# Designs tried in a protein design chat: VH-VL binders against q9y8q3. Part 29

Target 1, 263 residues: q9y8q3
Amino acid sequence: MRRIGLEALERVLYPVIPVVVTAEHQGRVGGMLAAWWMQASFTPPILAVAIAPERYTYKLVRESGVFAFNLLDFKLVDKAPFLGDVSERLLPGKIREAGLNIVRGEVLGAPLIAEASAAVELELVDVVEAGDHDVFLGEAKAVYTVDDFRGGMWSLETYRPLMYLGRTRRPGPVYRVYLTPRGWERREIEFAGGKLKPLAEKRVRLISRVEEAVKASSSREEAVDAVRRILSEEGLDPSDAEYLVEDALRRAKSYRRRGQSSS
Short names: E, the ipSAE of ESMFold2; O, the ipSAE of OpenDDE; V2, 0.75 times the mean of E and O plus 0.25 times the DockQ between their complexes.

## First folded at step 13 (VH-VL; framework fv_axatilimab)

Design C3 (at its last fold request DockQ between E and O 0.02; V2 from the best seeds 0.00; counts 0 for: pae E 8.3 > 2, placed apart)
Fold by OpenDDE, look of step 13:
Structure C3 (fold): chain C 263 residues (1-263), chain A 123 residues (1-123), chain B 107 residues (1-107)
Amino acid sequence: as target 1 above (263 residues)
Amino acid sequence: EVTLKESGPALVKPTQTLTLTCTFSGFSLSTEGVGVGWIRQPPGKALEWLALIYWDDDKYYNPSLKNRLTISKDTSKNQVVLTMTNMDPVDTATYYCAHIYYYGSDSYPFDYWGQGTMVTVSS
Amino acid sequence: DIQMTQSPSSLSASVGDRVTITCLASQGISNYLAWYQQKPGKAPKLLIYYASTLQSGVPSRFSGSGSGTDYTLTISSLQPEDFATYYCQQYYSYPWTFGGGTKVEIK
């Protein structure tokens, strides 16, 4: 083996089967594609996923205490980047817009993706702060599968797991790369064709304004108040302010660490 | 609102080093996907890409000028600096900094530009 | 490096005319092609990205088309404010490269 840079760590860990994390709060259903998840406990059955505060799903899980993991078949691979890249905060109803439907879990009432090959209802049991992400620990309360799961095992004759290999590296366009069911063939997924630009710009502007507000504030409370105003001006939910402030603060810490390491 | 503004000397002597600073607002180089590039344009000529730096400090240079170019960023100041060594009259041009971005699988070109700063290389 | 060849280098047109500018890439660039408008003394302005997506705020009379190596900018009905120099640019691979430009002048 050869030593490589730490920046490549996440890619070394791929491929992974991502999950779509879904949650609901106050009638808002959201979801995100997450690659950073694991089974954390056998007894009780606990799953874990890392989510950044900036993600809308973060809010939904924190507020509701209920969430779900959804496993998608490769046939839905074209929808994966959309679910991962588009924020419910900026595009309400993105799951529906992705052409996916929501059904309710039988035990917790968690929002599940109807088209998923499997889903797990999770009750939030703990949140552990890591770096720029928190690890959400959920106890599984119910598991659902399609008929492809039989005899205690997936039939890969029909079920094709979605496998994420990471993003392409520069130079060149950045794509989300997935493995196809054909051997180890790679597929670079392009779905937007530039159409996400308005959302991307809105995100960039919002983050910038949040960062500026945080910098200009003498306290966290002041920052949150300022961001509430910003969110209101942007036609967004002011209750998201605390999460965005938290995210900004964590990013700032991260940046400082990077700067120190490069010096 | 996204804004960029170039600053630096208007006049540089041959063999000297040019240092240009791009100061921007409306976005942050702490945001994933964000980059700032430099483009120059000699009077009456076409645009030429010079260099690009991303939020993660990944840097790219025009190969024809790579040995002369250095790009760096100060995220806290919202600044990107370009240095170009061994300036020659042929390097006389308007120099622009511009914003780029990619988001997931969606990539965008230079969507916001500074007004440009004219740099003349002359004895 | 990917070479971008624009044609024509200049053209004369009247208000109301349909104007077409072509950009040819030396290799496939998978629609990672942008069009810019530049007026004298001003910075380039992004018009089209991803070959055919109109930048926000740009009039609908501007359109982009093409694929592979061949791309076209079209102004359906030239307006007085459209007299300018136009550039194509590929951002498919580094180094990013621009076309030579097309100056649209008043006939």
Scores: ipSAE 0.652, ipTM 0.854, lowest interface PAE 1.0, mean pLDDT 93
Fold by ESMFold2, look of step 13:
Formats: C-alpha cells, structure tokens, sequence
Structure C3 (fold): chain C 263 residues (1-263), chain A 123 residues (1-123), chain B 107 residues (1-107)
C-alpha cells in the first residue's frame, strides 16, 4: 500500500449507497441526497447522517425532530443530482419538481418518498458537532420496503441499488457518478446544462453577503440579526439566519486552520 | 456586484518572476463551487487560459507553461495570487483574472472578468 | 488539447444585418462552449454559455446553437455597439482553449 493525501479520503470511501433525507417543519417539506450516513446502533436502532448547517434539511430536522431516510432504486438515478444539488430554500417544492411524491409514515408521520424502495422513520435523539458538519442521530421507529426486499434480504434480480462514486472532472464539467451492480451500469450525470445559473448566482451572492455581515459583527446575535435582514431582502425565510451564520463561522475556522498550518 | 481587479508590475525583465494579485468582491472563495482563473492575451492575439483555483483549494494549470505557474488564494482577503517564473518576452500580455463556478453538477464558464493588467517583458 | 477553429477571421456588415460566426472543436465538447465579446482595450464579456444559453444582461439578438464539434453564434440584427471581436471557448476538457477570434466590423 502507499500513502496518499487526505484530500482523497472521501473518494477512497466511495462507493456508498446514498439516502434521501426528508423532513418537514411548519408545512415545508424538504430533502437532500446524503452519502455520509451509517447505522450507529442495533439496540436501540440508531442511524446517523452528517449535515452541514447551510443545508435547508439541517434546519428542518433540527426544528422538527422527525425525519426519514429514503433508499432509491437506480431507475431514479436521473433525479439524484437534482435532489442533492438544489436547495428547497432557493427552489420551493423541489421534491415535487423532481417528479416525486410525499406520503406519510404510519408511526411518526414523517415525510416519505412514495417512489422509494425503502424508507425509515427517524426520531432525532442527538446532534453531535463534527467540524463543518453535525452528525444527526435518529432512532428508527418504522421501516418500509417494496417487494424487492424479500426473505430478509434485497434481491438484486429486481432491486438495482443506487451507488454513489463521487464527483468527476475539474476544471471541466462536474458530474455526479453513480453505479448499479445489477446489469453493471455506470452513469455520469449533469442535470441542468446551465439552467440553474440564476439560482447559483443568488446562492453565491447570499453566501458572500452572509460572510460580510458575520465579519462586520461583534457578536453572534448581531450577526444573526444582520443575516435575518439580508434574507428578508432576498425574499428568503429569515428564520434561516442562525443556520447560515453557524455555517459561515465553521467555514472561517477551516480557513484559519489552513493558514495556521502554512505559518 | 461582482468585481475583480488585477494588480502587479507593468514591467518585468526576462528571467524574473511575475507575481499578480486578483482582488475581488461580490463573491467568496469559501462558497462551494466558486473559483478564480487567470487568462492572458498577448497584444493582438488570442486568449490563453493559465490557471484556476477553486474554493476547496483544487488547482489547475495549463500544461503548456510547464511548472512555471503557482496559484494560491487568501479567502479572508478575497485575493488570488498567480506567480509565473522565468519570464520571457513571449509572455508579454494583458493578464486577466475571472470568476467561475459550478453548482452541484451544473458548470459555467468565466462569467466576470477583471479589467486586465498589461505586463511587458523586455530587456 | 482541444483546438477551437473560428471562421471567418473577420467580417463586415451593415446595421440590421444577420451575422453568423462558426466555431469548430477538434473533438466533441458536449455543449460546454462559451462565446465572449471583446471590444478594443477591454476585457472579454461573456455572451453565451452551454452553447445556447444567453448570459443575463445580454441583448436577445445574440443567440448560440450547435452541438458536438460544430457551434454557431448568431447576431440577428447587428447594432453599432456590436463592433467587437468574438471568441469561442471550450470548457469541457483540460486545458481550456479559445478560438482565434472573429472581428465584426460595422460598415
């Protein structure tokens, strides 16, 4: 074996089967595709997922305490980049825009993707800080499957796992790469062909304004108040402010660490 | 609004090292997907891409310039620096920095450019 | 390296004319093609990305088309302010490369 740089760590750990994390708070249902998840306990059954504070789903889970994991079949692979790339904050109704339907779980009422091959209802039991992400620990309260899960095991004759292999190509186009072992199919997907540029411009401007406000503020509370005003000006939900401030502070710690290493 | 401005020497002697600084506003290199590139244009000639750095410190260089280029960033100062060694009269050009980004898997070209700075390499 | 060949190298047209500029890539670039306008003494300005999508703030008389290796910039009704040199650029594969330019002159 040979030693490689830590910048390759995530890609060494792929492939993984991503989940769509779904949640709702105050009538808004959102979701995100997440690769950084695991089962953390058998008794009680605990699942974990890492979510950055900037993600809209972070807010939904934090505020509601109820969420779901959804496993997708490879037949839905074309929807994966949209679910992962586009924020509900910037495009309300993104799950519907992806052509997916929400149904309610029987135990917690968690929002589940009707087209999923499996879903798990989760009750939030703890959140653990892990640098620029938090690890959300949820106790599983219900699990649902399609008929492809029979005999206590997936049948790869009928279930095509969606596996994520990471991103490709820079400085050129960035693709999300997926694989399924049944039939051995690999897909490199870009989904928008530039159509998301207006949303991306708004996102870049928003983050820049948030960072400027955080740098200009003498306290977290002052920063939150300033970001609340920015969100209102941009026609966004002001209650997102504390999550965006927290994300900016964590990213600032990352850059200070790099500068410290070079000096 | 998004702005970029190049700064550095207007005159450089052959074999010297050129250092150019791009100072920008209206975006941040802490933002996922955001990058800054360098492009040059010799007088009356076509544009040539030189280097690119992204928010996550991924760096790319035009291989035609061998290992003469170094790009770095200081995110807290909104600056990107290009260093080019062993300057030669053929490197006389206007040097631009420009904004670029991707959003998830949606990729874009250089959409905002600085005004450029002319660098002359002469004996 | 992907080479970008523009034609014509220059052209002259009257206000109101429709003008067409072509750009040929040495291999397929999957629509990762940009068009820039550059006026004398100024930086390039992005007009079109992803082969056919108009950059915000660019007049609708500009349009792009093409696929694979063959791409076209069209100005439907040439205006006096369209005097400039136009460049295509592929952003598909490392290293990124530009066409040689097309100078458009108003008669």
Amino acid sequence: as target 1 above (263 residues)
Amino acid sequence: EVTLKESGPALVKPTQTLTLTCTFSGFSLSTEGVGVGWIRQPPGKALEWLALIYWDDDKYYNPSLKNRLTISKDTSKNQVVLTMTNMDPVDTATYYCAHIYYYGSDSYPFDYWGQGTMVTVSS
Amino acid sequence: DIQMTQSPSSLSASVGDRVTITCLASQGISNYLAWYQQKPGKAPKLLIYYASTLQSGVPSRFSGSGSGTDYTLTISSLQPEDFATYYCQQYYSYPWTFGGGTKVEIK
Scores: ipSAE 0.293, ipTM 0.731, lowest interface PAE 4.3, mean pLDDT 88
ESMFold2 (binder alone), look of step 13: mean pLDDT 94; pTM 0.952
ESMFold2, look of step 15: ipSAE 0.006; ipTM 0.489
ESMFold2 (binder alone), look of step 15: mean pLDDT 94; pTM 0.952
OpenDDE, look of step 15: ipSAE 0.096; ipTM 0.703
ESMFold2, fold request of step 17: ipSAE 0.000, 0.005, 0.012; ipTM 0.487, 0.494, 0.514
ESMFold2 (binder alone), fold request of step 17: mean pLDDT 94, 94, 94; pTM 0.952, 0.953, 0.952
OpenDDE, fold request of step 17: ipSAE 0.016, 0.023, 0.022; ipTM 0.487, 0.529, 0.541

Design C4 (at its last look DockQ between E and O 0.24; V2 from the best seeds 0.00; counts 0 for: pae E 11.9 > 2)
Fold by ESMFold2, look of step 13:
Structure C4 (fold): chain C 263 residues (1-263), chain A 123 residues (1-123), chain B 107 residues (1-107)
Amino acid sequence: as target 1 above (263 residues)
Amino acid sequence: EVTLKESGPALVKPTQTLTLTCTFSGFSLSTEGVGVGWIRQPPGKALEWLALIYWDNDKYYNPSLKNRLTISKDTSKNQVVLTMTNMDPVDTATYYCAHIWYYGSESYPFDYWGQGTMVTVSS
Amino acid sequence: DIQMTQSPSSLSASVGDRVTITCLASQGIDNYLAWYQQKPGKAPKLLIYAASTLQSGVPSRFSGSGSGTDYTLTISSLQPEDFATYYCQQYYSYPWTFGGGTKVEIK
């Protein structure tokens, strides 16, 4: 064995089965792909997930205290990177625009992805700071499956979990990499490929306009006014401007936070 | 305020190894999507891309120079280091480091550059 | 590798002139094309990315156009501070490559 740099640590630890974390607050649903999760306790049943503070879903979970894990079949692999890479504010209803539907859990009313192979409703019990991510501990209150889970076990002829390997960067597009069910081959999934690509390209141009407007503004009010105008021009809800400005500022704050030494 | 500054020897003898350090402020290589690249420009000639490194340690090299180049980072020091072996007089150039980033699936080109450092290779 | 060919290699122009610089890629680059301005003794400055999007703080007299393999930088009314060398760069695929440059000189 040879020693390698710590910057490669996460890639050594892949593959993992990612979950989509979903949450809602005040009628706004958000979701994100999360690879860094685990089962932390059997009695009570507690799951853990690391979420960076700059993620919109972070705020939704903190404010509502309710969230869900959603396990996706590989047939949905083209949608998983889309959910993980795009801010809800710049693509309102990104789950629905990816062709996914939200249904409500029976116990907590948590937003669940209807097309998921399994979902778990979680009640937030603690948040633990762990560097550039905080670890959310949730007690599982309900679990749901599709018919592929029969006899207390997955039927792997019909359920193929995502197996995430991390991302690859190239000049140009960025890809997330998955193992395929066919012989454990690698599959690179471009963000918003296929029929979603034109929509995602429009949204990328929009996010660039928003970030430029925020950087050019001398006050929060100026930034909100500029972003409100951009949203109106794009046919989007101008009332989302405040959240988009907060999201842009949060990313800048996360940049400074990531550079801070550990206490 | 984003700034980058190159440092290293102004004179290098043929066959020696060049080590250049890019020290930057106003951003961190711990931030998702952020990267730093190296570009050189021989006197009176065009720009040539050398290498780049991203926040997650993905590295890319110009293939014609790959056997001679190593790029690395020290995130805690806000530094990126380029090492180039077997220097030759044709490698005389101004060496720049520059900031790059991506969001989602889209990369953006080099938006902030250092002032450059002139490296002369002579017998 | 994607070869980037700039034309012309140099040109002379007067203040107020409309200046056009072309950049030809050896294959399609899907608008992953940047333009840089470089003054003597200075680092390059990003002007345009994504073929036609102006970088923040760049004057509106600069514009970019084109698609596929053919791209153009236009300066609608040349100003004294615009005398410089201009480079195109593709960032579509590895390795990233620059054009040979176009020097814009005072007539």
Scores: ipSAE 0.000, ipTM 0.468, lowest interface PAE 11.9, mean pLDDT 82
Fold by OpenDDE, look of step 13:
Structure C4 (fold): chain C 263 residues (1-263), chain A 123 residues (1-123), chain B 107 residues (1-107)
Amino acid sequence: as target 1 above (263 residues)
Amino acid sequence: EVTLKESGPALVKPTQTLTLTCTFSGFSLSTEGVGVGWIRQPPGKALEWLALIYWDNDKYYNPSLKNRLTISKDTSKNQVVLTMTNMDPVDTATYYCAHIWYYGSESYPFDYWGQGTMVTVSS
Amino acid sequence: DIQMTQSPSSLSASVGDRVTITCLASQGIDNYLAWYQQKPGKAPKLLIYAASTLQSGVPSRFSGSGSGTDYTLTISSLQPEDFATYYCQQYYSYPWTFGGGTKVEIK
């Protein structure tokens, strides 16, 4: 083995099977693809996922205390951009827009993706701060599977796990790369491609404005107020300001640490 | 409003190391897709790309100068630093830092530039 | 490395003239081509990116076209403020490279 830069750590850990984290608050259903998840406990059964405060799903999980993991078949890979590249904040009903449907879990009433190959209802039990992300720990309360799961095992004759390999590098277009073990088919999905591009750009601009507002503020409260104004100007929910400020502060802190190590 | 400003010595002696700092505002190198690059222009000559650093600390150098160049960032200070070793009179030029951004299939080249700083290499 | 050959190196034109500048890449750059305007003592200003997309705030008299290896910047009606040096740049592959520039001078 050879030593490589820490910046490559994330990519070294791939491929991973991503989950779609779904949650609902005040009738607003959202979801996101997440690669950073794990089983954290056997007894009780606890799953964990890292989510950044900027993500709308973060808000939904924090506010509701209920969320779900959804496993998607590779056949749904083309829907990944809606779930991973765009925030529900900017694309209300993005799951629906992706052509997916929501069904309610039987135990917690968690929003599940109807087309998922498996789903897990989770009750939030803890949130652990981890750098620029929080790790959400959820106790599994119910598990659902399609018929492909039988005899205590997935039938890979029909089920094609979705695996995330990472993003392509510059130069040129950036794609998210997904795989399935069936022939190791490779699918490259354009990052924020097509009609999602304007929304992606809007997100970047919003985040930039938030970061600048935070930097220009002398207090957290001032920052939150400033971001409320920004959100209002953008026609977004001002109540999201605290989350966005938190995200910006976390990232700022993280990058300060990195900057010191690289200098 | 995006602004960039180069700072560093106006005069460098041959064989010395040049250190330039780009201080910017209106954007952050913590934002995905954001990058800052350096470009130089000798008097009366064309532009030459030197180096580029992205938010994820991905770095690229002009191969012709790679062994002499180091680019780094301090995201917290909104600064990017370029060092160039073994300076020669041929390196006399105006040095610019500039902002780039990409997302998906769209890449934005240098859409915002600093005013540049003239660096003269002379004994 | 991708070489960018820009032509002409200089041209003289009058206000109102149609001006065309060409940039030839040594290999295909898939429209990852930018055009800059630079005035004396100033930093370059982005005019066109992605070969044909007009940068915000740039007058519509500027346009870019081309594909593959051949690209063109056109000024439909030259204005007094357009007398400057123009550069093309590919950002398809590292190292990023610029054309030699085209100086547009007043006739």
Scores: ipSAE 0.106, ipTM 0.690, lowest interface PAE 1.9, mean pLDDT 91
ESMFold2 (binder alone), look of step 13: mean pLDDT 93; pTM 0.951

Design C5 (at its last look DockQ between E and O 0.22; V2 from the best seeds 0.00; counts 0 for: pae E 11.0 > 2, placed apart)
Fold by OpenDDE, look of step 13:
Structure C5 (fold): chain C 263 residues (1-263), chain A 123 residues (1-123), chain B 107 residues (1-107)
Amino acid sequence: as target 1 above (263 residues)
Amino acid sequence: EVTLKESGPALVKPTQTLTLTCTFSGFKLSTEGVGVGWIRQPPGKALEWLALIYWDKDKYYNPSLKNRLTISKDTSKNQVVLTMTNMDPVDTATYYCAHIYYYGSSSYPFDYWGQGTMVTVSS
Amino acid sequence: DIQMTQSPSSLSASVGDRVTITCLASQGIDNYLAWYQQKPGKAPKLLIYAASTLQSGVPSRFSGSGSGTDYTLTISSLQPEDFATYYCQQYYSYPWTFGGGTKVEIK
């Protein structure tokens, strides 16, 4: 083995099977594709996932205390980037727009992706701060599977697990790379091109404004108030302000650390 | 609103180094996916890409000019600086800085441009 | 490097005309193609990206098509404000390269 830079750590850990984390609060259902998840406990059965405060799903989970993991078949791989990169904050009804449907879990009433091959209802038991992300710990309350799961395991004759390998890098085109073990099919998926441009621009503007507001504020409270105003101006939910401020503060800390390490 | 503005000398002598500064607003170069590039255009000629810097400090240069170009950023000042050494009259052009972005896996070209600054190289 | 060959270098047209500009890449660029409009004394303006996606605020009379190495910008009905120079650009690989430009002039 050779020593490589820490910046490659994330990629070294791939491939991973991503999950779609779904949650609902006040009638808003959202979800995100997450690669940073794990089983954390057998007894009780606990799963964990890292989510950044900027993600709308972060809000939904924090507010509701209920969330779900959804495993997608590779047949839905084309929807993965959309679910991963588009924020419900900016595109209400994202999951629906992705052409997916929601069904309710039987135990917690968690929003599940109808087309998922498996789903787990989770009750939030703890949140641990981990750098620029928080780790959400959820106790599993119910598990659902399609018929591909039988005899105590997945039938890979029919089930095609979705695995994420990472993103390609410049100077070539940047794609997200997904795999499935059926012939080890490789899919390089471009994030739904032109339709996302306005959302991308809006995100850039929003994040920039939030960061500037945080920088200009003498207190967290002042920052939150300022961001509330920004969100209002942007036609977004002002109640998201606390989360965005938190995210901005964490990012700022992260960048400072990176800058120090490179010097 | 995204804005960019180029600043620097309008006149440079041959063999001297050109330093141009792009000051921008409406975005931050600390935002993931954000990049700022430089493009030049000689009078009456086509556009030429010079360099690009991304939020993660990744830099790219036109190979034809790579040895002469240095691009850097100051995120705190919302500035990107381009230096070009050993200027020649052939380098006389309008120099633009412009914004790029990629979202997820989708890359975008220069969607916002500065007004450009004319640089004349002459004795 | 990827060379972008733009044609024609210039054309004369009248208001209301259909205008077509072609850009040929020396190799496949997988729709990583942009079109810009530039008016005299002004910076280029992005019209189309990803070969066929219209930039926000750009009139619908502008459209882009193509794949592989061949791409086309079309103005369905030329308007007075459309007299300008147009450039294609690939952003498939570095160095990013532009076409030679097409000047659309009044007939």
Scores: ipSAE 0.042, ipTM 0.637, lowest interface PAE 3.1, mean pLDDT 90
Fold by ESMFold2, look of step 13:
Structure C5 (fold): chain C 263 residues (1-263), chain A 123 residues (1-123), chain B 107 residues (1-107)
Amino acid sequence: as target 1 above (263 residues)
Amino acid sequence: EVTLKESGPALVKPTQTLTLTCTFSGFKLSTEGVGVGWIRQPPGKALEWLALIYWDKDKYYNPSLKNRLTISKDTSKNQVVLTMTNMDPVDTATYYCAHIYYYGSSSYPFDYWGQGTMVTVSS
Amino acid sequence: DIQMTQSPSSLSASVGDRVTITCLASQGIDNYLAWYQQKPGKAPKLLIYAASTLQSGVPSRFSGSGSGTDYTLTISSLQPEDFATYYCQQYYSYPWTFGGGTKVEIK
């Protein structure tokens, strides 16, 4: 067995079946495509997902305490960029822009993607810090499926699991690679392509401005005030400042730990 | 403002290992899309790409240097380090580090360069 | 490896002249082509990327054109500060490679 660099760790663990995490707070529904999730307990049924504080869905779950996992069929693969490559913060209504519809779960009222092959309503029970992400633990309160799930098992004659293989690293455009084991069909979808490109670039610039403001600040309170000003200047919601500051501080802490251990 | 600066020895003896450090400011290697590369230029000759490291620690090397190169980064110190083993007089060159941005369909090849550091390989 | 061939290797020109430098790739590079300017003792400066996109802060007298394997840098009216060596570079495929350079000298 050959040892490889830790930079490949994430990709070694792919393929995975990602979920779309959906949540709502104060009438705003958002979502994100997440590959870093697991089943954590059967009794009670607990699922876990890692979310960075910069993600808009982080705010929605944190503030509402209710969220959902949505499993997508491969037929929806072309919608993945709207879910995974851009932020609801910068594209309000991105789920509808992707041509997807929200329905409400019967138990928690969680926002579910109507077109999903399965959905799980989750009540937040704990949040555990894991470096630059938090692990959200949710107790499953309801599960929904389509007819492709019969007899306690998926019928792979008709259900095409969406599997994520990671991002390409070649020069030129970055692609997210998806596949389905039925016939081993593969799709490479340009990361932040087309009309999404300006939104993804705006996100990168915003993150950079936030990081600089946080570094220049002597306290968390000063950093939050500075980031509120940045958000106002950009025409964004200033109430997001605390989450963006937390994200920047979290990333700075994570890099100090890596510098202490391996440099 | 983006700046990069190369540091390391000006003189290296044949067979020794060269270690160069690129110290930069105005960007972070943790920023998605960002990379830092190394390029050299022998006196009076063309530019030659050596290596590149991206924000996610993915690395690329010029295969013509037969695995003599290692690139690494220390994001907490805003530094990228290049080592090159078994130096030879033909490796005498100015060594540059440079910034790249690569994100979706937007890519900026070496858009910011350091001043360069001259490395002479002589007995 | 993609070989980049520049022509000419040097040229002499006067202030005000129109200067054209060509760069040929050994295979198609889908406009992943950059042009750099380098003055003696200094680092290269990016002029053009994506074959035709002018880098911020670069004077509009510089332009790039071409596609596939054939690319051209044009300086519409040469200025005193433009006497330098110019390099093309492909960033389509590793290893990234540069042309041999074109030295633009005062006539």
Scores: ipSAE 0.005, ipTM 0.456, lowest interface PAE 11.0, mean pLDDT 86
ESMFold2 (binder alone), look of step 13: mean pLDDT 92; pTM 0.942

